# Designs tried in a protein design chat: miniprotein binders against Catabolic L-serine/threonine dehydratase (CHA1). Part 34

Target 1, 359 residues: Catabolic L-serine/threonine dehydratase (CHA1), of Saccharomyces cerevisiae (p25379)
Amino acid sequence: SIVYNKTPLLRQFFPGKASAQFFLKYECLQPSGSFKSRGIGNLIMKSAIRIQKDGKRSPQVFASSGGNAGFAAATACQRLSLPCTVVVPTATKKRMVDKIRNTGAQVIVSGAYWKEADTFLKTNVMNKIDSQVIEPIYVHPFDNPDIWEGHSSMIDEIVQDLKSQHISVNKVKGIVCSVGGGGLYNGIIQGLERYGLADRIPIVGVETNGCHVFNTSLKIGQPVQFKKITSIATSLGTAVISNQTFEYARKYNTRSVVIEDKDVIETCLKYTHQFNMVIEPACGAALHLGYNTKILENALGSKLAADDIVIIIACGGSSNTIKDLEEALDSMRKKDTPVIEVADNFIFPEKNIVNLKSA
Short names: E, the ipSAE of ESMFold2; O, the ipSAE of OpenDDE; V2, 0.75 times the mean of E and O plus 0.25 times the DockQ between their complexes.

## First folded at step 14 (miniprotein)

Design A6 (from w9 with W84F; at its last look DockQ between E and O 0.91; V2 from the best seeds 0.84)
Fold by ESMFold2, look of step 14:
Structure A6 (fold): chain B 359 residues (1-359), chain A 89 residues (1-89)
Amino acid sequence: as target 1 above (359 residues)
Amino acid sequence: SDPEVQKRIDEFRKRVEEVWKKAQELFDKGNTEEALEILFDLYLEIMKFWEETGDLRFLEIAFEVLERILKLEEEARELSLEEFEKREE
């Protein structure tokens, strides 16, 4: 595509005696440094084409994320020569603000956290455009069908790469991906459905403790919303998952794993040391299962043979440095990890009473 | 309406059809990346004139090219699926 790269699928040898052959999908090689390029690029392209069919207005792109979604929107707009405005929370690191600005996007710093930045974007920025000549494209970080469709392109690439490497898809015993709001997961499911593989290849969704909305929703049997997000994995730190994510996980019996922040950060640093690549905690959570195959086997409910293949989506991310990871680990070694009881930390998202009774 | 702008619009409309034909030939030979590249180069060239003039006719032509890019990308995906289905048979 013109807005994202085809990324390699390469065998990864982890230290020790792994039970299976691990292959990584290297989404860190995307233009924005993460898989977000796929879905957000697709949303922007399709929205722009749809808008131009009116022939009266020009598109402008608006995002409210100081992380990978906002950077992906800015990167796609740089490639497409479209105007882009990103409102980021005040806590957004200067390095990330600079990266977004360097694409040519307008960056406005406002709001203490994502929801306030999003409100400012809608109320104070998008409300003031001249709607007679401009049609806005709003980029949600994950909950949009065009985003999921774009992410699904990685499955086309995986199938092609398995063929080129003379590997039967029947040897693939699992796909590991991290779950934040569920956009990546939804894309993987849609790609697998296109190939008739969604019933044949189980997915293991990985989260960190403190933002494990997917795990909690599956255990409760209904989508939940967390009141507090306490995990350092900011790329996974959404209070909700998409409704489609819950429905897919139930339909395909998707497995769920929750890992402690400290263990994920240690894995990130270990991977950087061993393979010379800096990764974010969201990516490290998925890679953790390559280092710890017993966790993976328990989630799958079966032992892996030496020639079984497991694909790990190395989702990427460009928001942290090694120093950020080291500081996070040091702060956790000096304190006990906070514990919030699950029953005290969530609500059910607003629904009509019929939906609640039927769930 | 500037006569020189209208001339440029007419030239771009002709070039779109010429580049599209070349892109389809490359695609049919399996050279999908090159096909998309020549279309994308044309898209960016037209977008520069949109940015310089503010004339929506350049934006319209550029997005016609963008739509053709998306069409080829979708066709490439369909061919990949067809190849997979044959292999499974």
Scores: ipSAE 0.788, ipTM 0.925, lowest interface PAE 1.0, mean pLDDT 89
Fold by OpenDDE base, look of step 14:
Structure A6 (fold): chain B 359 residues (1-359), chain A 89 residues (1-89)
Amino acid sequence: as target 1 above (359 residues)
Amino acid sequence: SDPEVQKRIDEFRKRVEEVWKKAQELFDKGNTEEALEILFDLYLEIMKFWEETGDLRFLEIAFEVLERILKLEEEARELSLEEFEKREE
């Protein structure tokens, strides 16, 4: 692929008694260091092609994430030689700002959080472009069908790799992935549907406590929006999931697990020290189930056999260093994080059909 | 229009067809990655001329190449699916 890499599917041996064969899909090996290279790259390519059919305007790419999404957009634009502007929140770490800027993207710092940065992008950046000369490509971090389609290529590769390794797909008893906005999850479902596997291979969606919008939506029986995100897993820190995510989760009876921030960070550090690969909390959430198979078995509702295969999507991410993880863990030991009651922390999203036509 | 720019545009249009033919031949032989690579190299070359000139006709040609790349990627996916279905039968 042009905008993303084929990533390896490799067996991982977690410490302790093996309850199953774990395979990791190493999306940290993407150009942007995360799976977002697939979906966001696909969106940018398709959008660029669509725009140029009119032949009158030059495409420019715009994103509002200071995390993996903004970096994926900038990286894809670097590869495609397209101009890119990323608005990042003021809380965005200098390291991430520098990483995005080093792609050649323009970086603007504005807003306290993603929503404010996104508002600034739309109202103060995109609205000021010469629309006669430039056609904007807006990159949402997760809620776009082209993003899901791009992520679905992961399943094509998984099926091919299983085949090449002479492993029957029937041995796959689950896929574990992190859930933020649901973009990765939607891509996995769409890929599984393509192969007629969506009813056969259950997904376990993992979130961290304080940004567990997916879990809460499933419990409530409708999509919800969090008022405040309290989790350290800032890359999972979407206030909403896509509507498609909720529909797929109901259709395929997708399982949901919520892990505490402390446990996720401990897993991140453990994995980092064991395998010499730094992982961010979002990725650590999924990997936590490899270290804690009882949680996985409880989510699946069945015990795993030694010859059963579970695929964990190592979704990647580049937001954290080892030092960041250590400091986070130390901070959690010192501060009782106030538990926000779920009942007080969600609202029902307005069915605003964001007609993307009006921008 | 600068006659030299027009010459370059005409040259790239010819090269797109030549490289596309070669990419299809590679693809048919199972060399998908190589097929994509030669197309992408051509894309990048065309994009350099866009960057230098600002002429949107280079973008048009470059994005035609991208569309052809996406076509091959989709065909590769379809072939993978067909192979999978034949094994599950």
Scores: ipSAE 0.848, ipTM 0.944, lowest interface PAE 0.6, mean pLDDT 91
ESMFold2 (binder alone), look of step 14: mean pLDDT 82; pTM 0.765

Design A7 (from w9 with R87M; at its last look DockQ between E and O 0.89; V2 from the best seeds 0.82)
Fold by OpenDDE base, look of step 14:
Formats: sequence, structure tokens, C-alpha cells
Structure A7 (fold): chain B 359 residues (1-359), chain A 89 residues (1-89)
Amino acid sequence: as target 1 above (359 residues)
Amino acid sequence: SDPEVQKRIDEFRKRVEEVWKKAQELFDKGNTEEALEILFDLYLEIMKFWEETGDLRFLEIAFEVLERILKLEEEARELSLEEWEKMEE
């Protein structure tokens, strides 16, 4: 592919007694260091083609994430030689700002959090462009069908790799992925549907406590929005999931696991030291189930056999260093993080059909 | 329009068809990655001329190449799916 890499599906041996065969899909090997290269790259390509059919305006790409989404947009634009502007929140680490800027993207720092940065992008950046000369491509971090389609290519590769390794798909007893806004999850479902596997291979969606919108939505029986995100897993820190995510989760009885921030960071550090690969908390959440198979078995509702296969999506990410993880763990040991009651921390999203036509 | 720019546009239009033919030949032989690579190289070359001139006609040609790339990627997926279906039968 042009905007993303085929990533390896490799056997991973976690410490302790093997309860199953774990395979990791190494999305950290994407051009942007995360799976977002697939979906966001696909969105940008398709959007650029669509815009140019009118032949009157030059495309410019706009994103509002200081995390993996903004970096994926900037990286895709670098590869495609397209102009890119990324608005990042003020809390965005200098390291991430520099990484985005080093792609050649314009970086604007504005807003305390993603929603404010996104508002600034739309109202102060995109609305000020010469619309006669420039047609904007807005890149949402997760809620776009073209993003899901792009992510679904991961399943094409998994199926091909299983085949090439002479592994029966019937041995695959689950796929573990992190859930933020649900973009990765939606892509996995769509890929599985393409192969008639969505009813056969259960997904375990993993979140961190304090941004577990997916888990809460499933428990409540409808999509919810968090008022405040308290998790350190800032890349999972979406206040909402896509509507499609909720519908798929109900249709396919997708499992949901919530892990504490402390446990996720400990897993991140453990994995980093064991395998010499730095992982961010969002990726660590999924990998946590490889270290803690009882949690996985409980989520699946069945024990795994030694010859059963579980695929963990190592979704990647580049937001954290080892030092960031260590400092985070130390901070958690010193501060009782106030537990926000879920009941006080969610609202029902307004069915605002964001008619993307009006921007 | 600068006659030299128009000449370049005409040259690229010819090259698009030539490279597309070659990409299809490679694809038919199972060399999908090589097919995509030669198309993408052409895309990047055209995009350089866009960057230098600002002429939207280069973007039009470049995005035609990009559309052809997406077509081959979709065809590759479809072939992979067909092979899978034959194995599960």
C-alpha cells in the first residue's frame, strides 16, 4: 500500500504458563507508528480523488488531534505530497508537536483539549481559507466510513498471514483490540464481515478506566458521552464512540474489558523492558490481556486451550516515552486519583446528524 | 498557458497510460506491490510539477493515477477474498 505498510502477524510469548497462542499484529510498524495510517491514509486518498474530479480547487488536509490521528494525517500528507494543517491542544507534548511539524505539516497550538482544538480548526482555520482556491479535507480521528474501510485492511492481511502460515482460522478464538472512538474496532468488524468471520471470532474491546465510553455504553444499552476523561490513555480519551461501534457491538456480542490506568502502565513498562519496544497505554490495554489470560477468558466466557489462537492488535502509538510511562506510574503512586462516579460523568449525545455538507 | 507546461502535461498523460499498462501487466503476474510502486512513483513525479507550477492540471493527472492505484488495491483485495472463499468451501 502507498499510505500504510503491511504489518507482520507474529507469535508472542508472554511470561508464565501459556494458556493460548498469542499472535500480535504489529501496527507500530506503520508509517505514523500506529494503525491510524490505514484508515486516515485511506480517507485522505479517497477525499483527494473526490475533490479533484471537479478540477477547480486544491486539496488541503486539516486535523485537530495532537496524538496518533494528527500524526497519521500529517504522515499521510507527507507521503502524498499534500498540504496539511494540524491543530493540537495546548497540553500536547512538545515531542509530539515536533513529530507532526517534522512531516512538513503546519502545526497550530490552540485549545485545552481535543474538542476545543477541533472547534478552533473549524471556526478559525478552515473557515478562513479561500474556498474558491482550496477545498478542505477534514480528518476526523475515528468517525468516518473511509477510516473504517482503511482499518479493515488489517483483517485482509491477518487472513492472508494465517493462510500462508497454514493456520486454520478455526483456531482463532478471539481478537483483542483497544477501543477509543471505535474506529479500529469498526474496521476489524468490517474486515471480519468481508470474510464471514464476524460471527465466528469474538472481539474483546479493551479500555482504560476513566475513558471507558464503550463499556459504559454497552452497560447502559445506548451510546453515551463522557463529560470528563480522567484516564492517562489520552489516545483512547474520546468522549464518544461512533454509533456504528455500538451497533456492531450489539450485533456481534462484542466483549468489553476495562483496565485500571496503573495496571496498563505497569504492562507498558513490562512489555517495553521485555521486548525493547515502547508502547503507549492504549496499546498496553490490549496487551494487558496477553499477560493476564484470566481476564481474557472471563471476557470470552470460556477457557482457552493451549492450541487456541488469540490475536492481539498492537495498535501502536508514539505519544509516550519510557520516561513518560515511569513518571506516570510514579505520579499514580503518590496521588489518589479521584474516582469519578460513572453516573455523574456521562450524558446522552444529541443525535446531531453532523451533516458534513455544511462545512 | 506556458507552452512548456502544456508540453509537460501532454507528456504525463502519455506516461500515465504507459505506466498503467505496465502496472496491469505486473498485477496480472501477481506483482501487486511493484505495480503500485511504479504508479506511485509517477504520482510523486507529477506532484513535484504541481508544487513547482501550481497548475491544477498536474493535480488532476496525479489524482487520476491515485485513483488507478486504489483500483488495483481493491482488485487485489477481491482476489484475496475469492481465494479465501474457495478454501473455506
Scores: ipSAE 0.848, ipTM 0.945, lowest interface PAE 0.6, mean pLDDT 91
Fold by ESMFold2, look of step 14:
Structure A7 (fold): chain B 359 residues (1-359), chain A 89 residues (1-89)
Amino acid sequence: as target 1 above (359 residues)
Amino acid sequence: SDPEVQKRIDEFRKRVEEVWKKAQELFDKGNTEEALEILFDLYLEIMKFWEETGDLRFLEIAFEVLERILKLEEEARELSLEEWEKMEE
């Protein structure tokens, strides 16, 4: 595609005794440094085409994330020569603000956290455009079918690469991906369904403790909303998952693993030092299972033979540096780990209803 | 409208069909990436005229090219699925 790259599927040799063959899908090679290029690029391209059909208005793109979603929107717009405005929270690191600005996108710093930035975007930016001339494209971070479709393209690539490497899909015993709001997971499921593989290849969804909305929703048996997000994995930090994510996970009996922030950060640093690739905690959570195959085997419910294949989605990310990871680890080692009561940290999201006017 | 702008519009409409035909030939040979690249180069050239003139006809033509890019991507997926289905049989 013109908005995302085909990425390699390459065998990864982890140090120590190998229990399976690990293949990584290198989403760090996307134009924005993460898989977000696939779905957000697809959303923007398809939305722009739909707007063209009325012939009266031009598209402008609006996003409210100071992380991978906002950077992916800005990157796609740079490629497509479309106007893009990103509102980011005040805590957004200067490095990320500069990266987004360097694409040519307008960056507005406003709001203490994501919800305030998103509100400012909608009420102070999008609400002020001339709707007779401009049609806005709002980029949701994960909950849009065009985003999921774009992410599903990685499964087309995986199937092609397995064929070109003469690897039977029957040897693939699992796919590991991190779960935030569920957009990546939804895309993987949709891709697998397209090839008749969703019932044949189990998925292990990985989260960090403190933002494990997926795990909690599965345990409770219905979608939940977290009151507090306490994990350092900001790329996974959302209070809800998409309803589609919950439905897919129940339909396909998707496995769920939750890992502690400290362990994920240590894995990120270990991988970066061993392979010279900077890894965000969301990506490190998935890679952690490559370093710790007992966790993976427990999640799958079976031992892995040496010739079994597990695919890890190396989701990428550009929001941190090695120094950021080292500082995070140092601060965790200096502080006591608080006890968090999971049952006290969630509510059930309200359903949307139609508001009918009374007579 | 400006006669110079209309001349440019006519030239681009002709070029879209020429580049589309070449892209389809490349696609049929399995060179999908090169097919997409020549369409994308044309898209960007037309977008420059949209940005310079503000004339929506350039935007319209550019997005027609974008739609053809998306169609080739969808066709590539459909061919891959057909091949996969044959192998599973």
Scores: ipSAE 0.749, ipTM 0.914, lowest interface PAE 1.2, mean pLDDT 88
ESMFold2 (binder alone), look of step 14: mean pLDDT 82; pTM 0.767

Design A8 (from w9 with L70M E74Q; at its last look DockQ between E and O 0.87; V2 from the best seeds 0.82)
Fold by OpenDDE base, look of step 14:
Structure A8 (fold): chain B 359 residues (1-359), chain A 89 residues (1-89)
Amino acid sequence: as target 1 above (359 residues)
Amino acid sequence: SDPEVQKRIDEFRKRVEEVWKKAQELFDKGNTEEALEILFDLYLEIMKFWEETGDLRFLEIAFEVLERIMKLEQEARELSLEEWEKREE
């Protein structure tokens, strides 16, 4: 593809007694360093084609994430030679700001968190463009069907790679992925549906404690929104999941695991030192189940055989350095972070009638 | 309109059809990546002229090429699915 790379599906040997064969889908090898190159790239391409049909306006891409989504948008625009503006929260690390800027994207720093940055993008940036000359392409970090479609290409590649390696899909007993807003998860489900595998291969969605909106939504039996995100896994730190994510999880009985921030950071560091690849907490959450097979087996409700295959989506990410992970771990050892009781930290989202205002 | 710009537009329209024909030939031979590459190279070339001139006609042609790229990518996925279905039968 022109906006994303085919990534390898490779056998990974975790330390200890192997309870299953683990394969990793290495989405860290995407142009933006994460799976978001697939979905966001697809969204931008499809949007560009739609604008072409009007023939009257120039496209500009707008994003409001200082994380993997903003960087994916900027990277896709660099590849497609499209103008891109990214509004990033004030808390965005200089390293990430510089990475986004180095793609040629315009970077604006505004807002304390994503929602404020997104509001600023819409009200102060996009509303000021000449709409007669410019057609804006808004890039949501996860909640768009074109994003899910783009992410679903991961399953096409997995099926092909299993075939090429002479591995029967019947040996695949689960897919492990991180869940933030649910965009990756939705893409995996849609890909599995294309191959008639969605009922056959269970997904284990992994979150960190303090941003476990998916887990909480499943427990409550309806989508919820967190008032505050407390997890260090800021890339998973969405206050909401997509409605589609909840629907798919109910339909396919998707499993949910919540891991403590400390355990995730320890896994990130362990993996980084063992395999010489720096891992973000969001990716570390999924990989944690490779190091802790009992957690995986409990989530699946069955023991794995030695010849069973589990695929872990190494979703990637570029926001953290080794030093960032070490500092995070040290901070956790010093501060008992008050566990906010879940009961006080969620609300029911208003059914945002996404008025697709056709601008 | 600058006659030179119009000449370039006409040249690119011709090249789009030529490169598309070649891309389809490559695709039919199973060389999907090469087919996508030659189309994308043409896209980037056209986009440079858009950047230089600001003429939306270059952008229109470039996005037509992009649509053709997406078409081939979709056809490749469909072929992969068909091959899968034949194995599970």
Scores: ipSAE 0.835, ipTM 0.939, lowest interface PAE 0.6, mean pLDDT 91
Fold by ESMFold2, look of step 14:
Structure A8 (fold): chain B 359 residues (1-359), chain A 89 residues (1-89)
Amino acid sequence: as target 1 above (359 residues)
Amino acid sequence: SDPEVQKRIDEFRKRVEEVWKKAQELFDKGNTEEALEILFDLYLEIMKFWEETGDLRFLEIAFEVLERIMKLEQEARELSLEEWEKREE
């Protein structure tokens, strides 16, 4: 596509005794450094086409994430020569503000956290555009069918790459992905459905303790909303998952794993030192299962043979440096993270009132 | 409207059809990447005139090209799925 790359699916050898063959899908090679290019790029292209067919206004793109979603929106707009405005929370690191701004997008710093930035975007930015000339495209970070459709393209590529490498899909015993709001997971499910594989290949969804909304929702048996997010995995740090994510997890044989922040950061640093690729905690959470195959086997409910294949979605992310990760780890070794009881940290979410685009 | 702008519009509409034909030939030979590249180059050229003039007719033509890009991407996916389904039979 013109807004995302076909990425490699390559064998990854983890140190130690191998129990299975691990393949990584390298979404860090996307234009924005993460899988978000796929879905957000698709949303923007499809929305622009619909606007042209249904009106005589020019599109402008609006996002409220100071992380991978906002950067993906800005990157896609740079490639498509479309105007883009991103509102980011005040805590967003200057490096990330500069990266988004360097795409040519307008960046506005406002709000103490995501919800306040999103409210500012809608109330103070989008509400004040000249709607007689401009049609807005709102980029939700994960909860939009066009986003899921775009993400599903990675499954087309995986199937093609397995064939070109002469690997039977029957050897694939699992796909590991991190879960934030569920957009990546939804895309993987939709791609697998297209190939009749969603009932055949289980997904292991990985989260970090403190933002494990997916795990808690599955255990409770209904979608939940966390009151407080305490994980350092900011790209996974949403208080809710999409309703579709919960429905897919109930429908299919989806497994859930929760990893501690300290373990994830150690894995990120280990992977960077061993393989020369900086990864953020969301990606490190998924890669952790490659280093720790007993966790993976327990989640799958079976032992892995030496010729079994597990695919890990290396989701990418461009928000941190090695120094950021080292400082986070040092801070954790010097103090304890407060424990919040799961039963006391969630409510049932209010119905979303955000207008999503429809086909 | 400016007669010079109208001439450029007419020329771009003709070029879209010419590039589309070439892109389809490349696609039919299996070179989807090259097909998309020539369409995308044309899209960006037209978008430059949209940005310079503010004339929505350039935006309309550019988005017609964008739609054709998405059509080829969809057709590539459909072909891959058809090939997959044959192998599973």
Scores: ipSAE 0.771, ipTM 0.919, lowest interface PAE 1.1, mean pLDDT 88
ESMFold2 (binder alone), look of step 14: mean pLDDT 82; pTM 0.767

## First folded at step 15 (miniprotein)

Design B1 (from w9 with S80T W84F; at its last look DockQ between E and O 0.85; V2 from the best seeds 0.00; counts 0 for: pae E 3.4 > 1.5)
Fold by OpenDDE base, look of step 15:
Structure B1 (fold): chain B 359 residues (1-359), chain A 89 residues (1-89)
Amino acid sequence: as target 1 above (359 residues)
Amino acid sequence: SDPEVQKRIDEFRKRVEEVWKKAQELFDKGNTEEALEILFDLYLEIMKFWEETGDLRFLEIAFEVLERILKLEEEARELTLEEFEKREE
């Protein structure tokens, strides 16, 4: 692909007694350093083509994330030579601002958190463009069908790689991925559906405590929105999951695991030291199940055999340094961060399907 | 319209068809990545002229190349699916 890389599917040996064969899909090798290159790249390409068929306006790409989504949009636009504007929250680390800017994207700093940055993008940036000359391409971080389709290409590659390695797909007993807004998860499901595997290969969705919207939605039996995100895994820190994520999770009986921030950071540091790759907490959450097979087996409801295969999506991310992880761990050892009780921390999202058609 | 710009547009339209034909031949031989690369190189070349001139006609031609890239990527995916289905039967 021109906007994303084919990534390797490689066997990973975790420390200790192997209960299964683990394979990692290394999405950290994407142009933006995360799986977001697949979905966001696909969205931008498809949108550009669609706009051009109307032939009268120049496309401009707009995003509101200071994390992996904003950087993926900017990176895709750099590769495609398209103009890009990213609004980032004020809390966005200078390093991430600089990374986004260094792609050639325009970076605007506004809003305390993603929702405020997104509101500013829509009301103060996109509404000020000359709509006769410019057609805006809005890039949501996860909630778009073209994003899910783009992420589904990961399954095409997995099927090919298993075939090339002479591995039967019937040996795959689970896929582990992190869940934020559900975009990666939706892409995996759609990919599995394409191959008739969605009923055969269970997914284990992993979240961190304090942003476990997916887990809470499953427990309550309806989608919820968190009022506050307390997890340090801010890249997982979507206050909402897509409606499609909830529907798929019910249909295919997707499993949900919640890991403590401390345990995730310890896993990130452990993996970084063992394999010399710095991983974000979001990626560390999925990898945690490779280090802790008992948690995985409990989520699957069965023990794994030595010849069983589990695929872990190493979703990537580039926002954290080793120092950031060390400082985070030190801060957690010093502060009992008050866990906000879930019961008081969620609302039901209004069913207002904001028809994104009205831009 | 600058006659030189129009000449360049006409040249690119011709090159799109030539490169597309070559990309299809490469694809049919199983050289998908090379097929995509030659199309993408042409895309980038056209986009450079768009950046320099601001003429939307270059952008139109460039996005036609992108559509052809997506078509080959879709065909490659379909081939992967067909091969998978033949093994499970």
Scores: ipSAE 0.848, ipTM 0.944, lowest interface PAE 0.6, mean pLDDT 91
Fold by ESMFold2, look of step 15:
Structure B1 (fold): chain B 359 residues (1-359), chain A 89 residues (1-89)
Amino acid sequence: as target 1 above (359 residues)
Amino acid sequence: SDPEVQKRIDEFRKRVEEVWKKAQELFDKGNTEEALEILFDLYLEIMKFWEETGDLRFLEIAFEVLERILKLEEEARELTLEEFEKREE
């Protein structure tokens, strides 16, 4: 595509492994460095075409993420020569602000956290555009069907690559992906549905402790909202998952794994050392199951044969540097006594009947 | 000026059809990446005239090209699905 790349599907040998064949889908090679290019690029292209075809207004793109979603929006707009404005929270690292600006997007730093940045975008930026000339395209980080459709294209590529490598899809016993808001997961499910594979190939969704909204929602039996995100995996750090993610997971009995930040960071550093490739915590969470196949087998509920294939989505991302990871690991090894943990860290929004468990 | 802008509009409309025919030939031969590349180059060229002139007709033509790009991408995906289904059936 013009806004995303076809990425490789390549065999990955993890040291000490003897039980299955692992293949990585290298979404880190996308134009924005992550799978976000697929879905956000698709949303932008299709929205821009619709706006031009149906109206007399010019499309302009607006995003409120200082992470992979905002950078993917800016990158897609650079490729398409479309105007893009990204509002990022004050905590956004300078290198991410610089990367987004280098695409040609306008970057505004405002808000202490995502919701405040998003409010500023809508109230102070989008509401002040000339609506007779401009039609805005608002880019949600994950909760949009065009985003899921774009992500689903990786399944077309996987099917094509398995054929070219003379591998039967029947050998694929699982797909491992990290779960933030659920956009990647939704796309994988939709791609698998297109090929009649969603009931045949289980997905193992991986999260880090402190942002494991998917896992908690499945255990509670309804979507939850976390009060506080405490994981270092900022690209996974959403307080909610999409409703579609919850429904798909129930429909297909998707497996959920939660890994500690320290273990993920150590895996990221280990992988970089062993394979000379920089990865961030969201990607490292999924790769961790390649290094620790017992965790994977427990999640799948079966032992893997030597010729079984497991695909790990190397989701990518550029929210962390190796220095950031080393600093985070060092700080986590200091002696701190946690006061409050899981039981006090989620809410059911006051006005939502489904989420009023505390009432 | 208006006369030169109109001339460029007419030239681009003709070029869109010519490049589209070439892209279809490349696509039919399996050269999907090259087919998309020539369409994308045309899209960006037209977008430059949109940026320079502010004349919406350039934007309209550019997005007609963008729609053709999306159409080819979807067709490539459909071919993969058709091939998969034939092998499984």
Scores: ipSAE 0.378, ipTM 0.791, lowest interface PAE 3.4, mean pLDDT 87
ESMFold2 (binder alone), look of step 15: mean pLDDT 82; pTM 0.763

